# Designs tried in a protein design chat: VH-VL binders against Intron-encoded DNA endonuclease ai2b (ai2b). Part 8

Target 1, 262 residues: Intron-encoded DNA endonuclease ai2b (ai2b), of Dictyostelium discoideum (Social amoeba) (o21044)
Amino acid sequence: MRIQIEKDQLGWVAGLLDSCGNIMFSKTHVSGNIEIKLKLTDYECLENMKTKYGGAVKVSRTGTRYRLNHSEGLKKLLEDINGQIRIPVRVKKVKEVCEKNNIEIKYPDKELSLDTAWLSGFFDGVGSIVINQTTLENKKQLVLTFNQKNNQILIKIQRIVGGNFYINTNTQSGKYKYALYFTSKEEILQLYEYFKKYPSRAYKNKRIGLIPQYYELQTLMTSIHDNQLQETLWKKFMIQWDYKEIDEIQSGEILKQKGVIR

## First folded at step 1 (VH-VL)

Design p7 (framework fv_pritumumab)
Fold by ESMFold2-Fast, scan of step 1:
Structure p7 (fold): chain C 262 residues (1-262), chain A 123 residues (1-123), chain B 107 residues (1-107)
Amino acid sequence: as target 1 above (262 residues)
Amino acid sequence: EVQLLESGGDLVQPGGSLRLSCAASGFTFSSYAMSWVRQAPGKGLEWVSAISGSGGYTNYADSVKGRFTISRDNSQNTLYLQMNSLRVEDTAVYICAKDQVEYYDSSGHFDYWGQGTLVTVSS
Amino acid sequence: DIQMTQSPSSLSASVGDRVTITCRASQGISNYLAWFQQKPGKAPKSLIYAASSLQSKVPTQFSGSGSGTDFTLTISSLQPEDFATYYCQQYNSYPFTFGGGTKVEIK
């Protein structure tokens, strides 16, 4: 098990880097450096990177940033992710930084596998899990998504886990044109089994753990005709769903008060 | 119809250089990765190199790394292989091959092949 | 590198015979395997991709099967035009590698 746990961590790191990692070169860091930016609530996710590879985690009001420009740690990270990066823009940058560090780049298996933690790490960088709410008849729908500028990787994900495409034609961000989304109970429960084996290391993991309870509650609601009782039960569930979800602004102030940021 | 036409094969001394070309037509050239595959006389097929549709990503067999350079000119619909420091064991028919799928990386499964061009490295 | 081993290296057969060619990968390649036919002096022709998917306009006497490490190409009823050398190729990972070929000769 020890060997599998370590291997699973490497796949997760590769997926996270592939989803939101940046590789840069500067006068100070000629051999390259790596940067990952996440939401404030995912501070612990980046602290785990620092624990294994070194580097620094910084927090601001708008997010958290991991930067690795430590030569030994950078080489270790490159060795750990080698052969697992799939996004073409990222592959090009990883190739460049590998060359600068005397590492021969390796390429991944052409199709994705659910026998690695890559998809879990990728989800942590660009995925979301939400419950759509309406005021009409207290109807709710659980939605899990993966977002990308290009659909090529999403097509490969769809091939192994299913889902449907959504195209953003008018969005406030403008940067995510494509989304692969899941609303089917069967597909979401299959993804839940995947995440049990290869857990999310982001704040979203709390919501993933609530998926079975969500469907149990939804089934129970079909036998309840008292609208007030339905609202009470959903409200109780939503307290659990949002319990660990901290507002970005509040997260910034809390971390500043705890001395994590100055 | 898809057509791939190779040229540039010649007799060359060990240590010499050659540049091969593959002229492509009948498909959107810039949308597909391309490869060079070689076949020594009386032997089997050996993959040599691949280049993505954009030209941004290249890969090489260990036997040719540092000596061969794959490139493409999408405005001219042409694939190239620059061969330096040629060895007797590089003697082969060099064939260009087209990827079947329209992705921004190389898939490695080929749907169309050219006729090949013979490179002979001999003293 | 992933080694692709074909068996047999050659075989003799008559028109109408059922021919089976095997290909073994040194490690798992899922279904990322293609089969090619090459006639003397000509370029290879794609027959099968994804282990079992028949290429457009390829005759139905050709079929492929297998996954992981063991793969088979079957010609259900050999025709005169099927006497050729057949190659398997993995495209699961770089470098792409071919089997040594199986020469199908007339008896």
Scores: ipSAE 0.000, ipTM 0.403, lowest interface PAE 17.0, mean pLDDT 82

Design p8 (framework fv_pritumumab)
Fold by ESMFold2-Fast, scan of step 1:
Structure p8 (fold): chain C 262 residues (1-262), chain A 124 residues (1-124), chain B 107 residues (1-107)
Amino acid sequence: as target 1 above (262 residues)
Amino acid sequence: EVQLLESGGDLVQPGGSLRLSCAASGFTFSDYAMSWVRQAPGKGLEWVSAISGSGGSTNYADSVKGRFTISRDNSQNTLYLQMNSLRVEDTAVYICARSEDYVWGSYEPYFDYWGQGTLVTVSS
Amino acid sequence: DIQMTQSPSSLSASVGDRVTITCRASQDISNYLAWFQQKPGKAPKSLIYAASSLQSKVPTQFSGSGSGTDFTLTISSLQPEDFATYYCQQYNSYPYTFGGGTKVEIK
């Protein structure tokens, strides 16, 4: 079942576009076109975009791409995201494409808000949620991260939800230099409450749903003095945590079964 | 490359007027807010005035409000500061500075590039 | 107006020293704080914005920290080219205001 983009969740589309969307112009597409690229595991997100706005989804073993050219669907998408795009380079492009489609551009409120789905869409494009092993095998740490080449928007996110900056000085091939990461239980639970109201539409949503169980287990471990029992409980939880409905290889097989690729 | 070049500084008597200019190059001028910052001899930095990328919004320090007017000509990539009713305490090097314009969804209007400044001396 | 109090007003240091400069705002400015370096007869150079974000091409010996009202600029290992005057500036609200400056002098 494909998740419809609800009117109260239109910020999700804006956030996704801000995280990984491209707006382009050419001689064949003078009124503009929009492109979004995601991992193959998130194919359903882009099919949902195609269902609502039209356009085309291209799929390969290594990734998936959504393209929307000049059309009624493009105008509908522009209206849906109008006033919600925050990344400066994309705001400029949205202004250009709105102008070419006779739409009056609107700008978002200066401060980012948790009363929109924008952060959820942004997370789906560039976010990660992982459990790391600490120095001690029995001690684990939950980490939620947003990655960007430019830290402007990450600073805005930090102002409303907290988190800490990490600058990756050894980024290779121009990959993400900046990370806003969360390890605090209080901050992560605040983000969990946000995602309850504005759910992630990516495979990451399964891990988000396990956040309360993670902290319940962490608390329970303080009362358990049996190392075997601790190991068994962590193993049971990690089976749920590492469970993916679709991985890269399986995604390819499913797409063949659905006739999307051969 | 971004360049900002100020001009118009001069010696003027108290009560006089001057117009300063800042010529910008190496970027799309209309996409950025611009400010004037001054520094009196041997003193620290003092913000004077700011103007949005479109020119639709201006702000002034209380010390210059009503006497100074900031403006811009985006077709010529030039920022201006019209200074009237000059006082001895207006003596300073006046420097133009560039910042993000929040109209593009950016909310970090810190100064990322500065000019070299032009000296204004107010004395009898 | 938001008053920015910077300390110390001057300090003497040797190459390789760790230097710490502090800046205090008279009211909460979140992390809307920038740090600038100015050498004699030169225009200011932007070092840090949003309290802790390093401007492009600025050496990693510079770091910033703090939020709310109390902020710090740290130079982890002072280099010969780092002898200059440093200014903090709030850009939370107009009028924008600068600290009084800290002159870092050779010992």
Scores: ipSAE 0.000, ipTM 0.427, lowest interface PAE 15.1, mean pLDDT 82

Design p9 (framework fv_pritumumab)
Fold by ESMFold2-Fast, scan of step 1:
Structure p9 (fold): chain C 262 residues (1-262), chain A 123 residues (1-123), chain B 107 residues (1-107)
Amino acid sequence: as target 1 above (262 residues)
Amino acid sequence: EVQLLESGGDLVQPGGSLRLSCAASGFTFSSYAMSWVRQAPGKGLEWVSAISDSGGSTNYADSVKGRFTISRDNSQNTLYLQMNSLRVEDTAVYICAKVGDIYEEWGSYMDVWGQGTLVTVSS
Amino acid sequence: DIQMTQSPSSLSASVGDRVTITCRASQGISNYLAWFQQKPGKAPKSLIYAASSLQSKVPTQFSGSGSGTDFTLTISSLQPEDFATYYCQQYDSYPLTFGGGTKVEIK
């Protein structure tokens, strides 16, 4: 989504950088270079970065990439996120970039706050929102998740918004992935209120906007005793939820607009 | 120069109570989580308890849960461990340690350890 | 709770020897493992974090490897100042747990 990054929403930039940002140095970019890679459907998210800081957004068949090596834009971005970066790997790299640009690094408050857009930006990089079909009760379950390679930041998020931990292991490779997941209606609606104030700028924002409708429909089903009508209403909702065809059309239009395909 | 100085270790009867203190200097105490680690005579290291930088969150080893209470006074740069219902197996050198922030690798702060204070629980 | 098992409990070695110490977690901890050195009468010193990353100013003779449940600390050429007790520690979750220690003694 194309949404202006206002002063009260600068935490979104910090959260996004924390989730998927890369900071690099080379002899052609001695003061540092920031790079963010996202799915093609999140192209407009990166155009917002370009509008505010300069740099370039590239698109390919497999994704979209934002690069910032422009000295004035880099300094502005560093000033905007200074004191808001939380992931240790990113903190160390931001410290290096600040030193190269003669900026005094600042560190965030130890505890997370819902009075910043940081969690929204972080969600845009590593979050997911899905509807699962349960077989035991033939009931749909809404699940919101934050995914991370390590659990330190997820523990802080759990402290302020709740949720439950799940450890996913790839037994073939031996690698672990952590998830903080939400299935509680109360917790998900609290997160929805947060996202109303600090909106997601990724394509998944469409699903976030459907959360109230999901629970309204689930409640309505308790007073409908016509199985065919129930199935029809769920199918109509799932068309809005499953934006796969829309994603394919939009991706194709982005590729054509940017000259990757003709 | 970072320094942690423990005090309060003593000989105490089983079932007794004791309060340990750890005076911190040379760093911004209020910005770091702190922990207590113990080492019984001739034995290895055992983590006992941890407290967040603000004091709002605490964690305990199962062996001491319900008997020990960790607390801190950031205005005095002091960490405490209140030990109740002491047992013979609580006999150990108790060491104050600086635990890394959640934003930093855990191992990076274990270098900042005090010299320890001996607690002996015996009849 | 995650149990950490170290082996051997002690070993004798000479200056210049390659020393290997192993640590096994009772469940997967990814790479959230640290190694510490403790000399008699001294506070522990952090050597390695994230299973393989050397702490600042730690000599390159020390190296760590492993992931999941099996981890190794290697001292490639033992120096006189390296005779000490070594501990592994997991920091994947609370409660924090240490291995039983490995005492490296002069042969």
Scores: ipSAE 0.000, ipTM 0.376, lowest interface PAE 16.1, mean pLDDT 81

Design t1 (framework fv_tarlatamab_arm2)
Fold by ESMFold2-Fast, scan of step 1:
Structure t1 (fold): chain C 262 residues (1-262), chain A 124 residues (1-124), chain B 109 residues (1-109)
Amino acid sequence: as target 1 above (262 residues)
Amino acid sequence: EVQLVESGGGLVQPGGSLKLSCAASGFTFSGYAMNWVRQAPGKGLEWVARIRSKANSYATYYADSVKDRFTISRDDSKNTAYLQMNNLKTEDTAVYYCTRDEYYDSSGYPFDYWGQGTLVTVSS
Amino acid sequence: QTVVTQEPSLTVSPGGTVTLTCGSSTGAVTSGYYPNWVQQKPGQAPRGLIGSTSNKHSGTPARFSGSLLGGKAALTLSGVQPEDEAEYYCLLYYGGAWVFGGGTKLTVL
């Protein structure tokens, strides 16, 4: 039980690092340091990293940042994720930082699957779950996405869970070129079952928990022909949906009340 | 960047058939619903037909004026939408436009990009 | 039989403000009709301006805005320019199908 819980946590950490982790070297940190940046709503997620590995969490109105440059904690993190990193650019950086810390790098021995928490951590770093606000037929469209600059890892994810590709042809600086998106009820419910076993540790998990209610409401709408009633029921659901999603401004106010930021 | 190119228009006799094509490029065609809209010479725009994406079971919709005569379809492997027009009438004479509908991730809006149109003339 | 009604023609002076409206034979227009606005200049293909009541298409000038007004969809132009002279069409959504209004010819004099 404890072993599995630990493995699930480590798989999640590996997925998060693989999605948005930065590995850097400097004159003062020749053995390397790791940085992860997330939205303010995920402050507690990074505080948990600090509790386990040390390092520092900095918060601002625009986001939260975890930095680990403490050699003992860095070695612990590297051992915990060893053998679970899948994106080639990140594998190269993990190999380099492992060598500088006298750790033998390991590679995944099996193809990506839904038997690990890696996809959950990956989703928390680069995923989104939204209800499309521009809808037709008096119904909403639930959309779950994974975003990346290169499509290689997304192709592997598509092979195990499905989904469709979207290519951003009007990409601005910092935006991802590729997205793997899900709008199919069958595929989204399959992902929901995955997240029940390997929960998201980001604020997104609150919206994931609302997926069954979304589809129950969508089914109910096919029986209602009163546009006013349909709008009222969707508005009631969206209050729950939006209440669970706290933006950077709202997160800033909450963190100030908790004394986390000044 | 985003382009829609209609083709297949021409002169046809009343009672005849014609198939229009709409070739898409510069965007993920399979994610968008597609529409055909026509405009008779000197008149306003008239919506004709719509086909949704695979995620919405390729559902189709038609204007009453063309129901049972026109069939909209798509081939996502070729990034192309089609309009099969049967039992053509003189009043079907118009420029036929292809335009994209709303996309799944809110990155597009209905009728944001249009083709240049293809002329269909129904006369003897 | 559903009819979408627009003013046939409107005139506005350069720099002025004008509001075009779009009504439905089925009753008051709400956000559930997903009002959409399209511009067409003579000899050109139509161009999308605004969707879902007030959502601007990329490239739509800041002077254009969409809203709901008095049971109708509305398109407002503030600080009208000569190049805004065109036909403007609204579309309303009815359970999978779109219906165009008759169009408004905007003259800028």
Scores: ipSAE 0.000, ipTM 0.394, lowest interface PAE 20.8, mean pLDDT 82

Design t10 (framework fv_tarlatamab_arm2)
Fold by ESMFold2-Fast, scan of step 1:
Order: structure tokens, then C-alpha cells, then sequence
Structure t10 (fold): chain C 262 residues (1-262), chain A 125 residues (1-125), chain B 109 residues (1-109)
């Protein structure tokens, strides 16, 4: 039981690294550089990495970036992610550094499980949750997406939670070729229950919390005869959806103290 | 001075209802998560419900013992949190405390730092 | 149903050191349970002492510290004062819900 609880706690860090982390280790010892880049609104997420492992968080016009390059923090992070990393190129890096420093490599279960925080961390790095207009009836649709340069891990996610694949053919973009997206109410509510157990630690958590209200509003719209009332309720929902303030006063005050928000 | 003041407690018959209020002052209420915690006479503390800030979409959480009977809500314009209690049972007899929850950082929920003085709810026939 | 377990009572002499523990029926307590500690004196409302394992709340005296010990959360008082005689509760987080322990009555004599 102790092993399972420990894995669940550390899964979020591994998921975040698997989604968008850049891992570079020396070929002969535990030294190198870990880099994670997120949106500015996720500054506190990366500050928590700094608090646990050391390193530095930098803010720029394009977002916020965490870098870890000193030996003690790298060793601690390696210990925490050992047994949790799933993406083959990152597994290879972890395996190489473990072998060269006499650390026993550990592997996670081959198939994904919703009983770990890994998917939550993965979503925090490359996930999105948006409301789009549909072409069929010109109505709004909730869409949750996972983006990646290759589809191997997305296929494993699809096996446990469903979803549909989209291939980005915009050659100018070149960012992420593959997306696993969700538009089904059943699948999205299942993901919502997952995120209740293993919360997103990114800004996206605000929108995740609005999922039940979105579907309640959709249902309510079928029984409301007044078009102005429908517009008012939808407008109130969209104000909450687009709200960009940081959660809780404690987190907001910390960001102000550091000059991240002015 | 940070203060929380509960009101609305009293005597009610089994199956009845009461609405408790928690008036906040001395801090930015709209940015804080609020909790209700109860304590039966001579017994320990029991967490009842939580409502998060507007930034967290006013997400609500309930103890299994009160789920579907109690509703937590808030009115940020009045700096007040509420607990609507329906279908009250003798086991719901307790002092009900309102308390503020803080986060030290994004991942680190803090202790329930500020508590009100409590309001007594007695469910008896 | 999840149960959080604390020692029912502990005794310590003024100036002494005492450690209270907090265990979970689900297994070893780790930082992911976000252990919180609350103090309640007779006839008074509770007050928060420590959150997220070891983070002191504003106003918590230096003699209080939080940690993880032997698969449990721990609250340690060093140089105990007579006014520290109180009931101490721990809280653990389970998927957005909080669960209190039964409380430890600390007697200072």
C-alpha cells in the first residue's frame, strides 16, 4: 500500500516531464539540465518544482521556464521520477544515467492507469480545454485535447479514456502533429472525475472545475423559452470560463511579491 | 483584524432545515476558500463542506454524512458564506464553525488558519 | 470509509518534547495527503498551526514543527509551555475532501 501511494504522489511530476520536459544528462555522472516551459499563468506550478528540487524559474514575454542544473536537485528529481517516466526517449535518458551511476532503473506498468497522477501532469504540460463553435448547428462544443509530436503515448491514453485523433497538417506550424481530442459528454465527465482525484496544478484547473456547469447549462437551454435569458446565462458562464485571475489569495500575493504580475 | 462570525443556529425538529451564515471581515474574502466544520457535544471535529473561490469556479465538496442534504454557497458581494442544511437528523447536532483555508503555494494547501466562534445547531424533538 | 488515527492522549512536562502522530487507514501518510494540524483549547474555537506537512501558519510559535515520521504525519512540540495543554487534531486530504483524526488530548504537568 505504501508503494502505491508513493507512486501516485510522484506521478504528476513524471507526467509533466513526459509531456513537455527536456531532459539532458551527462554520459558519465548525474549532471545535466532539466527544462520545463509553461504559460505565464502557470508560474506557481514551476515555483513548486524550484522549491522541491532547487533550480531557477524565469519569466519572459512568451511564458515561464524552469531550469534545474545542479547535482543535488538533479539526483533528487531522478529518484522521484525513477519508475514513473513513460515516453521512450526520456526512459532511455533515465536508464543511461541510472546505469552509469549504479542506480537501479525502475519501470512503470506498461499500460496506463487512472489510479495515478501521471495523466494529470501530462495534461498540465500539453493539454487544452476550450469551447468551440460546431459547423453542423452553429452551436458551442466543449473540447478537451492532448497534443504531441508523436502519437505513441496518445494511443495508450485512448485505450483507457477514449477520444479521437486529429492530425495537424499545418506545415508552417510544425509544433504538434498529433492531437487526441474529446467531445463526448460521457468521456469528458469521466476525465472530470479523474481530475477530481488527481487535480490539475496548472491554470487549466479553473476550466476543468466548470465542466459540470457547462453540461447543466446545455441541458437547461432545452427547457428555457426566453432567448434573452439563455443568452444571459451563457454570457455569465463564459465570463467565468475566460476569467484569468490566479486562484486563492495566497498564490496571488506570492506572484505580486515576485513581480510576476503587476 | 481577520474575523469570521457565524449566525443562524438554533433548535430545529428532525426533518427540518436551517441556513447558517458566516460573515467575513479583514481580508479579501473573494480570494479565499471557505469551509464548514462541526463538533458534536463532547466529540471531535468533523469537516462538513468546502467552497472554493470564483477563480476555482466556486467548486464545492461535501462529507459523505451530509451529501445531498447540505449545500454550501457564498456571496462575495456581501463577504458571506452559507450552509443550507435540509432534512436535519439528531446526529447533525453540533457547534458549526466557519473557517478560512489558505494555500502556501499552488500545490500546498495550508491549515484552516482563521476560525469563527461557532454557532450551535440542536436537532431534537 | 477512511479513518484517520491519532493517539487519544499524551502527557509531557513543561520544557519537555513530545511528538503527536497521525495515521491513515489507506496506508502510509505522505506529503500528498497535505497533513494539517489544528489546536483547540477548552471552550475555545480551533486555530490552525501547520499545513502541508511542515508549513507553519502565521502566528504559530517556533516550538511547533511538522514532519513525516514512520509512515505517519507528526507534530512535535519542543520546550512545551503550560498554555500548550489542548486538544490537537490532524487533517488529511482525500480527493478534495478533508478527514479529521479523533484528536489527541495533550496534558502538560
Amino acid sequence: as target 1 above (262 residues)
Amino acid sequence: EVQLVESGGGLVQPGGSLKLSCAASGFTFSGSAMNWVRQAPGKGLEWVARIRSKANSYATYYADSVKDRFTISRDDSKNTAYLQMNNLKTEDTAVYYCTRQVYFDWLSPGAFDIWGQGTLVTVSS
Amino acid sequence: QTVVTQEPSLTVSPGGTVTLTCGSSTGAVTSGYYPNWVQQKPGQAPRGLIGSTSNKHSGTPARFSGSLLGGKAALTLSGVQPEDEAEYYCLLSYSGAWVFGGGTKLTVL
Scores: ipSAE 0.000, ipTM 0.397, lowest interface PAE 17.6, mean pLDDT 80

Design t11 (framework fv_tarlatamab_arm2)
Fold by ESMFold2-Fast, scan of step 1:
Structure t11 (fold): chain C 262 residues (1-262), chain A 126 residues (1-126), chain B 109 residues (1-109)
Amino acid sequence: as target 1 above (262 residues)
Amino acid sequence: EVQLVESGGGLVQPGGSLKLSCAASGFTFSEYAMNWVRQAPGKGLEWVARITSKANDYATYYADSVKDRFTISRDDSKNTAYLQMNNLKTEDTAVYYCARESDYYTVSGEYVFDYWGQGTLVTVSS
Amino acid sequence: QTVVTQEPSLTVSPGGTVTLTCGSSTGAVTSGYYPNWVQQKPGQAPRGLIGDTSNKHSGTPARFSGSLLGGKAALTLSGVQPEDEAEYYCLLYYGGAQVFGGGTKLTVL
């Protein structure tokens, strides 16, 4: 989905940059450059960034990348996110690039809230939304998660929306140690209402849109005694839910056919 | 020629309800955000509510003074914006103006409250 | 709650130059607040003059200009005309909510 980024959605840009933006300096780019990498299915999301700020979107068989080296567009992006960056490592880099571009850095003067698009952008960079099913009970559970190396920002998110902490101790993966996860219907529906006002611009938005249908179906199942019918209804829902694997291949083929990628 | 025409104002008792309409013409209504702004007699302008275009999923915003009582909406097929006002208070007495706003960064004149209607008077009195 | 501050009143002679300012209780006003300027003449509906700091509405006379000055939004009138006597309001954007200043009554004497 390609939608224009309006002024009340600029927090989304800040949240995305805070979650997965990379700010770099080089001999060729002394004023700095910004890079964002997302999945191939999110190509149009990054095209929206290019439309607003300039820069370039590149695609490969495995993903898509936005890079902004253009000084005017970079200054505009910095002004749009100024005062909205919250993660200390990112704040340090934003301060450095602002100094190189003659921009006075601003810091958030209010605590994180659901009155901005920041959490939506942050979710698009590091969030996930999945349906777990245990073979033991054959019971489905909807889980929404935010992943991070440091738990400080997750503690702040927990204060406004709830959730529970999970620590990843997998020795093969040291990149994201902490996760804040949501399994409560009340909390997930609160997040759904948030995303209605501040939409996800990543492919995950399709799953977010299915949240009400998921809970309606789960409630309906308590009234259905026919195991065959239950299995059929869940299979139909899960086809829509598992869109990503199918659409990832089709999106690549369609983008090539339209001449967007080669 | 861009025109915005408000209607639906009138006299209501405290606790009553009114629905205001803003009929737009002379531009592609669906591409613009719409705002309601009020002005109490002899007082300054107060922003009340905003609704974005379809491209931004009709996101709505409200002033704290009206958040739980007023609802902004739009019907792009009729080129009309609405303000549903419930549980009206004497403090809501004002002229209510409809104002157009560009809600896209790259649109010419973006983030400008360029055109305003003539206003419609709402009087809340017993 | 956020407060947007303007000079309550200013006086200028015909042909003179005057600058109105608009400040925020949250800190220095930047382009990220998308400052708008609105004019209201006695007994008339408001009209848009300037948006996004310095972007003139097509009907705005050349003598009006918008800028950022000393951590505030600024509206400057050069070669003021008697018809410019009006209330001037600034409007600042706060990530969804919008807040008007109290207005500046400009007297042209």
Scores: ipSAE 0.000, ipTM 0.380, lowest interface PAE 20.6, mean pLDDT 81

Design t2 (framework fv_tarlatamab_arm2)
Fold by ESMFold2-Fast, scan of step 1:
Structure t2 (fold): chain C 262 residues (1-262), chain A 124 residues (1-124), chain B 109 residues (1-109)
Amino acid sequence: as target 1 above (262 residues)
Amino acid sequence: EVQLVESGGGLVQPGGSLKLSCAASGFTFSDYAMNWVRQAPGKGLEWVARITSDANSYATYYADSVKDRFTISRDDSKNTAYLQMNNLKTEDTAVYYCTREGYDFWSGEYFDYWGQGTLVTVSS
Amino acid sequence: QTVVTQEPSLTVSPGGTVTLTCGSSTGAVTSGHYPNWVQQKPGQAPRGLIGDTSNKHSGTPARFSGSLLGGKAALTLSGVQPEDEAEYYCLLSYSGAEVFGGGTKLTVL
């Protein structure tokens, strides 16, 4: 799919900013600046942001970062995402930066919609997609998850796509971390159809594209009685799924290309 | 510091008209949807009308009991919401409250602040 | 016309726990109905308590919580105080229109 951010895909920018974007003010940048941090393999995604809005992309061993403080590009980005930011902390910051740039803030509809790319951008920032092995019978389970400190937005996502809640308590900090997770084939295939129209622009897109093959393989396994053949077929699929070697090589190439190493 | 102050209530004859005002202070009025809720003497709360902010094109919504008789409006330059009540009936007798509602999910600001109310008595 | 139903009255002892429920004539109450909870004491204006199912408004004490329970919205008070004696209203949203429940008179004794 297209790498460049088309007008109908601007919801992706809003969702990404809502999930992991930082909005800051400083003595030298009183009109504000926007920062987005992603996995190193998602470097190209941030270069596309730079192409559209200006700003700078920095690469390090801890990941890649996009920063926008140029007034013309900042105003363009604000106009493109206006009316689409949903997380209260970011709504507050977007309102402040809009005021400093003479832009009247707009708010989204109360209900979240699958007719925008917002959920795709949000997933790229805080989502995960993994395959877990059950301890008995060596059965596999596909799991998609959204993580948040507050369950407010997760409740709204649950309204439109379903899922189940999980609460994890951090003993040291005493804080709750909420997760909305998906294990149902029906719900995951609904999400897959959504991502076909509003694709992930992060490394997660590779795994999303493998969802149909996962269920095809799971169905095929019910007709295969040879345990060695089943193990071989799962191993071949998991090589595509667990592309860590390829991911590490790509990360290394980006670091060399940008002069961080060697 | 957030305040909503209703005014314009009073005694009116059946079939008459009355216009209520809700003056807001202590927040950015234009960011919020505004609602009118009424309470008949000794009875429960009844939602009357909503007007959204500029972000939602000032869309209006009404309870079936007041549709075609009441009109909600607002003037963001004056931080004021209005309820024009026409063809008043004895069953419209109530204390009328003004309350705010955020559409941006700011701090969960749905019906969080209410005014003290203004009494409307419809009687001959 | 949708009718929203609440328990007419409930009694709880100081320090106790009580749950108020809010049901709808049109079917199960979901988060899509944006359940709201409002408190009103005699002679006073209503006060917003909880919005959008479980979102506490500024100033709502920690002892109040909102949830969905068995196809109904629920308001739970844990460690009830004497000042919690009041009328409690739930509010549900349908296609932009709001519908209040009949209210629950909570007696603390």
Scores: ipSAE 0.000, ipTM 0.397, lowest interface PAE 16.7, mean pLDDT 81

